# Designs tried in a protein design chat: VHH binders against q96fz2. Part 178

Target 1, 269 residues: q96fz2
Amino acid sequence: CGRTSCHLPRDVLTRACAYQDRRGQQRLPEWRDPDKYCPSYNKSPQSNSPVLLSRLHFEKDADSSERIIAPMRWGLVPSWFKESDPSKLQFNTTNCRSDTVMEKRSFKVPLGKGRRCVVLADGFYEWQRCQGTNQRQPYFIYFPQIKTEKSGSIGAADSPENWEKVWDNWRLLTMAGIFDCWEPPEGGDVLYSYTIITVDSCKGLSDIHHRMPAILDGEEAVSKWLDFGEVSTQEALKLIHPTENITFHAVSSVVNNSRNNTPECLAPV
Key: E = the ipSAE of ESMFold2; O = the ipSAE of OpenDDE; V2 = 0.75 times the mean of E and O plus 0.25 times the DockQ between their complexes.

## First folded at step 10 (VHH)

Design O44 (framework vhh_8pnl_2)
Fold by ESMFold2-Fast, scan of step 10:
Structure O44 (fold): chain B 269 residues (1-269), chain A 120 residues (1-120)
Amino acid sequence: as target 1 above (269 residues)
Amino acid sequence: QGQLVESGGGLVQPGGSLRLSCADAGFTFSDYDMAWYRQAPGKERELVARIYIGGSTNYADFVKGRFTISRDNAKSTLYLQMNSLKPEDTAMYYCAKRYRYSGSTPLDYWGQGTRVTVSA
């Protein structure tokens, strides 16, 4: 996974992340650095994306089931990195393979500190290689969505208001991530950065791409992944596996250029 | 819920001064607009002063020139310096932080309040 869409306005995104804490109380996640959130239909590595993480990472004695939402850099910079410029990191940390996560220091160390996060997206993009040609077909891949009467009637005489309604109840894709905190050696703000854990593709996606992000399907899985105060590393890793509860459609080649940031990037063709 | 804690209220004579504090036990303090509201017995809560992320301030007409709102982002603390207090300033004073929510209604997080009584 190397390209996502996360375009919802901050208020819509926040409502889409409504949850229940351990005591069953309804909550919205509390924002950290909300002004750093940049909505886009076409997010690439090194850009910021919103993630959920436990409040306990920031506040001693906080309820570990309470959630923060924060923008983080896509591409994990390990806490031990000694250079002044993160771009000098010699290996790619955009994704972390589930089968080697406990073997690689860059991921094992933050995982041992409970630095688990849930990466939020509208969905992600993958490029299917077509046999006999140099052309690749992009696909937008996302959770199955609840159909509404208004969503079903948009096509005939659609207006901007009717199109906007499809996103009000969009079920965000929730991907398992690991984050770390890096302090610049020469001073400056702490950099929070993340990687997306990847697994083998499910049967439904195998014809598009051989790998997929580890998707946390439903609030129970999301809650257990985030709650590092109550759920051990070993127990959390049991949540990391392929899922079949996913859908997709082909999209325009407009998405190929990461500078293109329009609804056409994810529209069906 | 329980994250914002007001302090500094008390009983003072007319013409006196008080400094209220609001400590945010959480994080993200520097990312939110902060405000002081008050509620007198039998009345609705009303805005006293607001301080924005960038440091700009707005005051209710009834406190202009007498009250000063300030924030210390390093300490995650909001202050209200209250000078030339009048009996009409008697109220419960509440600290609020406001999520920048572009939906129809902003979501405010409230403290439990601190009581200010101005009387002889």
Scores: ipSAE 0.000, ipTM 0.103, lowest interface PAE 20.1, mean pLDDT 82

Design O45 (framework vhh_8pnl_2)
Fold by ESMFold2-Fast, scan of step 10:
Structure O45 (fold): chain B 269 residues (1-269), chain A 120 residues (1-120)
Amino acid sequence: as target 1 above (269 residues)
Amino acid sequence: QGQLVESGGGLVQPGGSLRLSCADAGFTFSDYDMAWYRQAPGKERELVARIYIGGSTNYADFVKGRFTISRDNAKSTLYLQMNSLKPEDTAMYYCAKSYRYSGSTPLDYWGQGTRVTVSA
């Protein structure tokens, strides 16, 4: 996973993240650096995306089930990185393989600190190789969505007008992430950055791409991944596996250029 | 996750020396700031010395020139070399590991402590 859509206005995104804490109290996540949130239909690595993380990361005695929402840089910069410019990092940290996460220092260290986050998106994009040509077919991949006027999910066969109305009740894709905090050696603001954990693709996606993000399907999985105060690293990693509860449709080549940021990027063709 | 286990405390006469050790059975030692705190009877727990991930150190004024903090990342062990010990150094000594965001309260993990008594 190297491209996502996260275009909802801040207020709509916040409401889409409504949750219950461990005491059953209904809550909205509290924002950190909301001015750094930049909605886009076409987010690439090194851009900022919103993530959920436990309030306990910021307040020593906070209830670890309470959630913060914050924009973080996509592409994890390890806390030990010594250069002044994080773009000079010599290895790619956009994704983190689930099978080697405990073997790679850049990922095992923040995991040991409980630095688990949930990466939010409308959905993600993947490019399918087409036999007989060097061209690839892009697909938008997302949770099944409920239609507002009847019981059922929105799909590729639905008209564009049905897609326009669905955003008010859109079920955000919730991907398992790891974040770290980097302090520039010459001073300046702390940089929060994340990586998306990846797994083998499910059967439904195997014809599009061989890998997929580790998707946390439902509030129980999301809450356990975030709650580093009550859920150990070992227990949290049991949540990391392929998911079949996913849908997709082909999109136009407009999405190929990361500078294109319009609804056409995710519209069905 | 990792249990911190302090050792090396004991009874020593004024002017003597002790070396405290703190072993971290956890996997993440090299990526935490490490510190020694102490607590004397009837007093609050106070910072003695801190060593940062990058190797820089910070000492309380009352131990400067007498104590040296060091770490061995390969052995996941923190040390405190204590020289020229005084009766007022008598306390339980605690090992702590922490991560910190700029502008936030550090989240500290603590050991059970090791007792140092300085008496004639």
Scores: ipSAE 0.000, ipTM 0.109, lowest interface PAE 20.0, mean pLDDT 82

Design O46 (framework vhh_8pnl_2)
Fold by ESMFold2-Fast, scan of step 10:
Structure O46 (fold): chain B 269 residues (1-269), chain A 120 residues (1-120)
Amino acid sequence: as target 1 above (269 residues)
Amino acid sequence: QGQLVESGGGLVQPGGSLRLSCADAGFTFSDYDMAWYRQAPGKERELVARIYIGGSTNYADFVKGRFTISRDNAKSTLYLQMNSLKPEDTAMYYCAKVYRYSGSTPLDYWGQGTRVTVSA
């Protein structure tokens, strides 16, 4: 779980994140640093990706059920990191194993501060090893989508032309993340960075890869993960498990090069 | 653990003053609510004063008007100015980083403490 797609224009992404606060009021998440959001079909570690987090992280006494959407660096930089350059971090923090999250100081400390976030994506990519060859088959993995129209023998969402129609109503993948805040020793802006929690693959994905991101399936799970003012670390961690509510299709090798940023990266082949 | 170091305790006569300091080596001092707790022999640790990220303060009734909590984010240091000290203030004083509560579970990190003795 080292590559994602998050290509929606900012306004479409914002509408896709409509939610209800604790009082039942319908809301859109409020943006922080919206100009740092860069849509891409092919997001790699160290780039910025949009995450949801509780408004209470930024405003004392805010309603912890209200949400902010902000771009964060993929690859958690611990708050105690003492070098001036985050790229000098000696270990990989792109993913965090669910079974050792409370054992690793880099993750245990921000988790103890309630620094839980939901990482947003169209979906993620994984590479399946093919028997008897060095070649790997990439797959695009995402939530099942509602089919609202049929297009004769072509079928909805079975061709690139039909996929364009579903982006306005696309159900975003919502992955459990942990973030931290790093203050540069020499001063400057606080760096917000995140890691994606990973679990064992579900039965449906076991043929593709042995691990998967911890997916929060539905608004109740998303709300409980984000609401660090009402939901303890112990209770939130009960949400971290594999899900079978996932689908996928094979894609072309275009996605292999992280510099390729076109719809062909996720188109079915 | 290991990031908070208290100092400034000592022996003082009733009515005297002491200024406690708590130095944090961490880069995230400004991200925490900070607090002073104390523990007298044979008693539970009790909150003395808290200073929030935004600068607002809260004091236990037994120190209101006598103690002042303050912070210096540039120096990553927390202070407690203690005036009009009483024998009842004799205790080990602890600095704590306070995480915002998630659900019902508070998460606090403690220093090693500094001893304050008030006697004739």
Scores: ipSAE 0.000, ipTM 0.106, lowest interface PAE 19.5, mean pLDDT 82

Design O47 (framework vhh_8pnl_2)
Fold by ESMFold2-Fast, scan of step 10:
Structure O47 (fold): chain B 269 residues (1-269), chain A 120 residues (1-120)
Amino acid sequence: as target 1 above (269 residues)
Amino acid sequence: QGQLVESGGGLVQPGGSLRLSCADAGFTFSDYDMAWYRQAPGKERELVARIYIGGSTNYADFVKGRFTISRDNAKSTLYLQMNSLKPEDTAMYYCAKPWRYSGSTPLDYWGQGTRVTVSA
C-alpha cells in the first residue's frame, strides 16, 4: 500500500471516528496537532496522514480505551535513527510485512512498546499489471458503503457526478499501523511516524495486486488493536490477516502523478 | 446567519468586472473544497465554479474564460473574479461548502449571498 485518499474535512473526519470507550461512553477522538492535518485525494509516503492511537501514549494513567487522532508522517523513522534528516533513512518503512514484523528491529521495538495505531483513509490505490503489456490499471479500493436507497456497495456503475454524494456517510478504511517517536539530535519537536502492516491479498483482490494492507474490520477489531494497556502484542497480532470485506473500481491515470489532487483521482471511469 | 459571509456584489455595466469575496469564520477553511453558486430570480441555484483542496479548479461552461475562482487559506477567504460581465450573469451569488454528513447535524454551510446586477 503506497498511495491513499484521505480528503474528508477535519470535522467530518472526526465525526466518522465516533466510538465507545471501555465504559460504554460515546466519544469523539481528541485531536493532537490538528493544524498538521492535510486532506488529499492522492497521499503518498512522507506526507502526513491521520491515525488513531490510545490516549495512554500521551497521558500517564489515562484510560487506554480512549482515543487520540493525530497526523503522523507516513514512513516510520525508528527511535534509534541518529542522523538529522529522516529522508536519509536507508530503509523503506512505508509498509511492514506481517510475516517479518517481529524480526525487523525498526518494527519489533515500537510494537513491543505498544505503539499500535489505526491509519485512516477514504481508501487506497493499487496498480494492476496487465498481461502482455507494461500498462498498469489503477484501482481505488475501499470498504463496501451503504447506498442511499439500498444497502450495498457503490462502485463502477456510478457516474462521476453522483460520486460526490456518496461522501455523506462514508465508512473510512481502518488499517493496522505501527508508529514510532524520533527525537531530532539537533533538538526540536518529536517526530511521530508510522508504517502500514501488509498481508497477502484476499481472493477478491488477487487479480489486482498480490499484497494488501491489514484491514481492521469493525469497531471491536479497531478497539483491540489500539488498546495496548489491556491487549498484549501477541493477542493484537491475531487481528492481522487478509479480509474479503472490501470493494473497488477502476480509476483514470490521473492518480498516477502524486501531484494531482482532485476528485478525479478516485472517480469511477 | 451562516459561517460564510459574501461581499463584493453590485451594479455594473455589460463588459464590467467585479470581485466577490467569501470570508469563513467557522471551521478550518483549508480543509474544504469550496464553490460559488448563483441563482437568478425564478431559477434553480446553479454551480458557477469550484476550487478543490489541492488548488485545482472547475468552471461551468457559461463562465469559462471570464471568471476565475481562487482561495487564500491564510485569510480563510474564497474569491471570484468576474470579467466581461453579461446581463445573463445577473443573480444572487452564494459561497458554499458543499459537504454533508448524513445522520447528524448538517455540515453544509451556505452564505447569505451577494447580489450582482449587470445592466446598462
Scores: ipSAE 0.125, ipTM 0.579, lowest interface PAE 6.1, mean pLDDT 85

Design O48 (framework vhh_8pnl_2; at its last look DockQ between E and O 0.63; V2 from the best seeds 0.00; counts 0 for: pae E 2.02 > 2, unsure alone 61.5 < 65)
Fold by ESMFold2, look of step 11:
Structure O48 (fold): chain B 269 residues (1-269), chain A 120 residues (1-120)
Amino acid sequence: as target 1 above (269 residues)
Amino acid sequence: QGQLVESGGGLVQPGGSLRLSCADAGFTFSDYDMAWYRQAPGKERELVARIYIGGSTNYADFVKGRFTISRDNAKSTLYLQMNSLKPEDTAMYYCAKPFRYSGSTPLDYWGQGTRVTVSA
């Protein structure tokens, strides 16, 4: 997983993240660093994307079921990293394989500190290898969407005006992530950065790619992954598995160039 | 949640130019794709141009290089530079947010319009 769409305006994104705390109160997540949010149809590693995390990471004695939403850098920079330039990190931290997460210091250490996050996106892109060529067919992959009329979901409509309704009540993709906090040795603000946990792909996606992000399907899974105050690492890791509750459609090669930031990136072809 | 207010319309001779502006009072203007639509008397509202959050643009075929959409995120303002105007460009021009999002209403994503009249 190396490309996503996360384009919703921040007010819309916030409303899409409505949740209930442990007392049953309806809440919206509170933003940290909202000015760092950069919506885009075509997000790549090193860019900022919004994640959810427990309020307890920021406030002593906070209710750990309360959520913060914050932009973080994609590509985890470990807290122990000693150089002043994150680009000097000698290994790729865009993704973290679930089968080795407890063996890699870059991921095991922050996970042991309860640094679990939920990475938000409209959906993610994956490229299917075409046999006999080096060409690849990109797909946009996302949760199945509720149809409220002849609109409300990508690929559900036959006309351009239905594209104007596609984002009504869009169900955001919720992926399991690990984050860390790095203090630059030269000083400055703490860098928050994340990795996306990956698993073997479900059967529905296996013809596209052999790996997929670990998707947290539903509020119970999201709540347990975030709540490091009440849910141990051992229990949280039971949430990490493939899901069949996913859909996709082919998209044009416009998305191949990460500089193309346009709705055409995710439009069905 | 913003108020879209168009300005810059008026009466102009064929071949003339106008620059339309659309002010958005919202502080999140930069998060939104934006568009200009128009509605001529007796016609349905039609897309003129879109500008996406990444800066890419898309134009209706009838524009044929005569109009330029742009935005200034620091001023929360959308623009349409209209050159080589023709009588068939006579319409109400609307600033719009082209996509419907959860919790939006028609007032949130359409302005009131500014009139452009092209006549000899």
Scores: ipSAE 0.581, ipTM 0.813, lowest interface PAE 2.0, mean pLDDT 88
Fold by ESMFold2-Fast, scan of step 10:
Structure O48 (fold): chain B 269 residues (1-269), chain A 120 residues (1-120)
Amino acid sequence: as target 1 above (269 residues)
Amino acid sequence: QGQLVESGGGLVQPGGSLRLSCADAGFTFSDYDMAWYRQAPGKERELVARIYIGGSTNYADFVKGRFTISRDNAKSTLYLQMNSLKPEDTAMYYCAKPFRYSGSTPLDYWGQGTRVTVSA
């Protein structure tokens, strides 16, 4: 998983993340650094993406079921990294394999500290190798959406003016992530950065790509992954597995260039 | 009145120019794809031009080459430069955040409009 769409305006994104805390109270997540949120139809590693994490990471004695939403850098910078420029990290931390997460120091250490997050996206992109050519076919992959007569569907929308209708009550893709906090050696703001946990592709995606992000399907899974105050690392890792509850459609090669940032990136072809 | 306020409309002769402005009182202007629509008497509202969060633009065929949409994110303002105006361009022009969501009202995504009259 190396490319996503997360284009909802900040206020719309916030409402899409409405949730219930442990007491059953309806809540919206509270923002940290909202001005760093940059919506885009075509997000690549090293850019910021919104993640959900427990309030307990920031407030001593906070209810661990309450949620913060914060932009974090995609590409985990370990807390022990000693260089002054995080772009100089010599290995790729965009994704973290589920089968080796407890073996890799970069991931095991923050996971042991409860640094679990849920990475938010409209959906993600993958490129299918086409037999006999060097060309790849991109696909947009996302949760099945509830269809109504008032709201459109992404597969049925034929024009840009109808695309806004499909985002009414859009169910955001919720991917399991691990984050870490890095303090620059020369001083400055703490950098929060994350990796997306990956698993073997489900049967439905196996012809597109051999790996997929670990998707947390539904509020029970999301709540358990975030609640590091009540749910141990061992219990949380039981949530990490392939899911079949996804859909997809082919998209234009416009998405190939990460500088293209229009609805055409995720429109069906 | 919602958060979007249009201005710049008026009476102009065929071949003339007008520049429309739309000020957004909200603080999330840069997060939204923005559009200009128009509505002539007795007709439905139609899309004139759109500008996306990435800066790309899209135009209706009937205004291509004559109108230019632009935005200033620092000033939370959307613009429409209209050149070579025709009598057929006579309409009320509306600024829009075309993004709709459950529970939104028309005032969340439409302005009140500014009138453009191109006399024969």
Scores: ipSAE 0.411, ipTM 0.720, lowest interface PAE 2.6, mean pLDDT 87
Fold by OpenDDE, look of step 11:
Structure O48 (fold): chain B 269 residues (1-269), chain A 120 residues (1-120)
Amino acid sequence: as target 1 above (269 residues)
Amino acid sequence: QGQLVESGGGLVQPGGSLRLSCADAGFTFSDYDMAWYRQAPGKERELVARIYIGGSTNYADFVKGRFTISRDNAKSTLYLQMNSLKPEDTAMYYCAKPFRYSGSTPLDYWGQGTRVTVSA
């Protein structure tokens, strides 16, 4: 996963992240550093994206089932990194493979500390290789959306004309991530950064791309992944697997340029 | 959710200019794509111009380079600079957040509009 969309306004995003804590109380996640949120139809690594994480990471004795929403840098910077510039990291941390998560120190250490997060997105982009050509067709991949009384059930976007209606009560894609905290050697603000865990693609997506983000489907999966106080690393890792509960449609080549930030990026062609 | 308030409309001669403003009382102005619409008497509401969160802009075909949409996120204000106005541009002009959200509330945020009249 090298490109996502996350363009919902902060208020809408917050409401979309409504949840119940362990006591059954309805809650909205509180924001940490909301000013760092920059909505975009075309998010690339090194940009900031909103993630959910347990309140317990910030507050001692907090209920670990409570959620915080925070923009973090895409591309995990390990806490042990000693260079002054995160861009000098010599290995790619945009993604973490599920099969090697426990083998790589950069991911194993923060995971062992309970630093699990849910990366929020409208969806993610993947490029299908066209047989016989060097051309790649981009696809937008997301959760199936529930039909509103006005728009009907929308599995996949069927037409550009109906696309705007699809955003009514949009279900956000929830991807499993690991985050870490890095303190610059020269001082300054602590950098929070994340990696997206990837798995082998489901059957439905396999013709487009062989890898996909580990998607946490449903409130229970999201809650368990976030609640590092009650759910062990071993138990949490059981949640990491391919899911067939996705849909996709072809989009224009506009998304190929990371500078393009318009609805055209994710609109069906 | 903040109320959009348009201003700057009025009577102008053909070939004249107006600058419309739309103030958003909300706190998340910068998170929204913004647009200007217009509605002439007896006609349907039509898009005039749109500015995206990324700063890109789109214009209706009838604009033909005469209008410029811009935004000041610090002031939570949307603008429409209209030059070379024509009688055909006479309409009520509306500011909008062309974003739909969940709930029983109207899906579209619209201002009350500002009237533009182009007449000799």
Scores: ipSAE 0.718, ipTM 0.863, lowest interface PAE 0.5, mean pLDDT 91
ESMFold2 (binder alone), look of step 11: mean pLDDT 76; pTM 0.769

Design O49 (framework vhh_8pnl_2)
Fold by ESMFold2-Fast, scan of step 10:
Structure O49 (fold): chain B 269 residues (1-269), chain A 120 residues (1-120)
Amino acid sequence: as target 1 above (269 residues)
Amino acid sequence: QGQLVESGGGLVQPGGSLRLSCADAGFTFSDYDMAWYRQAPGKERELVARIYIGGSTNYADFVKGRFTISRDNAKSTLYLQMNSLKPEDTAMYYCAKPLRYSGSTPLDYWGQGTRVTVSA
């Protein structure tokens, strides 16, 4: 997973993340650094994306079931990185393979500290290889949406005008991530950065790409992944597997250039 | 609550220029795709120009080459620079957020408008 859409305005995104804590109280996640949130139809590695994480990471004795929402840099910078410029990290940490996560120091160490997060997106993009050509067909991949007359769906949009209605109560894609905290050697603000865990594709996506992000389907899976105070690393990793509850449609080549940031990136062809 | 407030309209002669502004008091302005619409007496509202969160723009055919939409996210302000104005451009001009997010009233998405009159 190397390209996503996360375009919802901050207030809409916050409402879409409504949840219940372990006491059954309805809550909205509390923001950290909301000014760093940059909505986009076409997010690439090194940009910031919103993630959910446990409040206990920031406040001693906090209820570990309470959630913070924070923008983090896509592309994990390990806490041990000693250079002054994180863009000079020579390893690609955009994704983390589920089968080797406990073998790679960059991921094993933060995972051992409970640094699990849920990466939020409208959906993600993948490029299907076409035999006999160097061209690839991009697809937008997302949770099946609840179909109501007012909500609409991306696949049901007949025209650009009807496209506007599909976002009314959009169900965000929730991907399992690992984050780390890096302190610049010369001082300055701590950099929070994340990687998306990847698994083998489900049957439904196998014709598009051989890998997919580890999707946490539903609030029970999301809450267990985030709650590092109550759920051990071993138990949390049991949530990491392919899922079939996913849908997709082909999109135009406009999305290929990460500088293109318009609704056309998501529109069905 | 941040309602959109338009300004800059007025009376101008054909061939003249006006710059419209739309101020949003809220701190989520930079998160929204923004648009300018207009409505002449007895007609439906029509889209004039859009500007997306990434800075890309889109224009109605009847204003291409004459109008320029821009935004200043630090000031939470949307602009419409109108050049080579024609009598046909006479209308109430409205600043708008996309209507694709439910739970909001029409007032959360539309400003009150600013009047542009192009006449000798």
Scores: ipSAE 0.391, ipTM 0.718, lowest interface PAE 2.9, mean pLDDT 86

Design O5 (framework vhh_8pnl_2)
Fold by ESMFold2-Fast, scan of step 10:
Structure O5 (fold): chain B 269 residues (1-269), chain A 120 residues (1-120)
Amino acid sequence: as target 1 above (269 residues)
Amino acid sequence: QGQLVESGGGLVQPGGSLRLSCADAGFTFSDYRMAWYRQAPGKERELVARIYIGGSTNYADFVKGRFTISRDNAKSTLYLQMNSLKPEDTAMYYCAKPYRYSGSTPLDYWGQGTRVTVSA
């Protein structure tokens, strides 16, 4: 996973992340650095994306089931990185393979510290390789959406009012991530950055791409992945596997250029 | 999963101290939060203190500043250091370990308890 859509306005995104804490109280995640959230239909590595993480990462003795939402840099910068410019990192840390996560220092160390997060997106994009040609077909991949009398479909969204209907009750894609905290050697703000854990593609996606993000399907999986105070690394890793509860449709080549940031990027062709 | 065995209870005068222990015979002690609960005669069982996998702690208001929960993962043992004991602390004390994580669901594994009596 190297391209996503996460375009919801901050207030809509926040409501889409409503959850229950351990005491059964309905809550909205509390924002950190909300001004760094930049909605887009076409998010690439090195941009910021919203993630959920446990409040316990920020507040000693906080209830580990309570959630913070924060923008983090896509592309994990390890805490041990010695250069001043994170873009000079020699390793690609956009994705982390599930089968080698405990073998790679960049991922094993933050995972051992409980630095698990849930990466939020409308969905993600993959490019299907076609035999006999250098052309690739992009697809938008997302959770199946519940159809209601008031819910629109992406294909029916011809106006701003219809687009609101599509997104008001959209079920966000929830991907398992690992984050780390890097302190610039020359001073400045701590950088929070993340990687998306990847697994072998499910049967339904195998014709599009051989890998997929590790998707946390449902609130129980999301809460266990986030709750590093209650759930060990070993138990949390049992949540990392392919899922078949996914849908997709082909999209136009408009999405190929990451500078294009319009609804056309995810509209069906 | 594992058998929880509490010990260290007894009779003590007000202002005294006791140290409770809970030994977990299972293989997964370090993978779970652990907690101490108590039940006084005629009352419901209530949370006293919990300790998370990462070492963070949470205390009921009625014991805060007097009790300290700690764990030894190498020994698979949970502790509760009780200082400045009051007659109101008289109860059966239970060690608890979750069987499954389930949000607000109560803890699934309980020990047999150890009795603490605080009286003059």
Scores: ipSAE 0.000, ipTM 0.116, lowest interface PAE 19.0, mean pLDDT 83

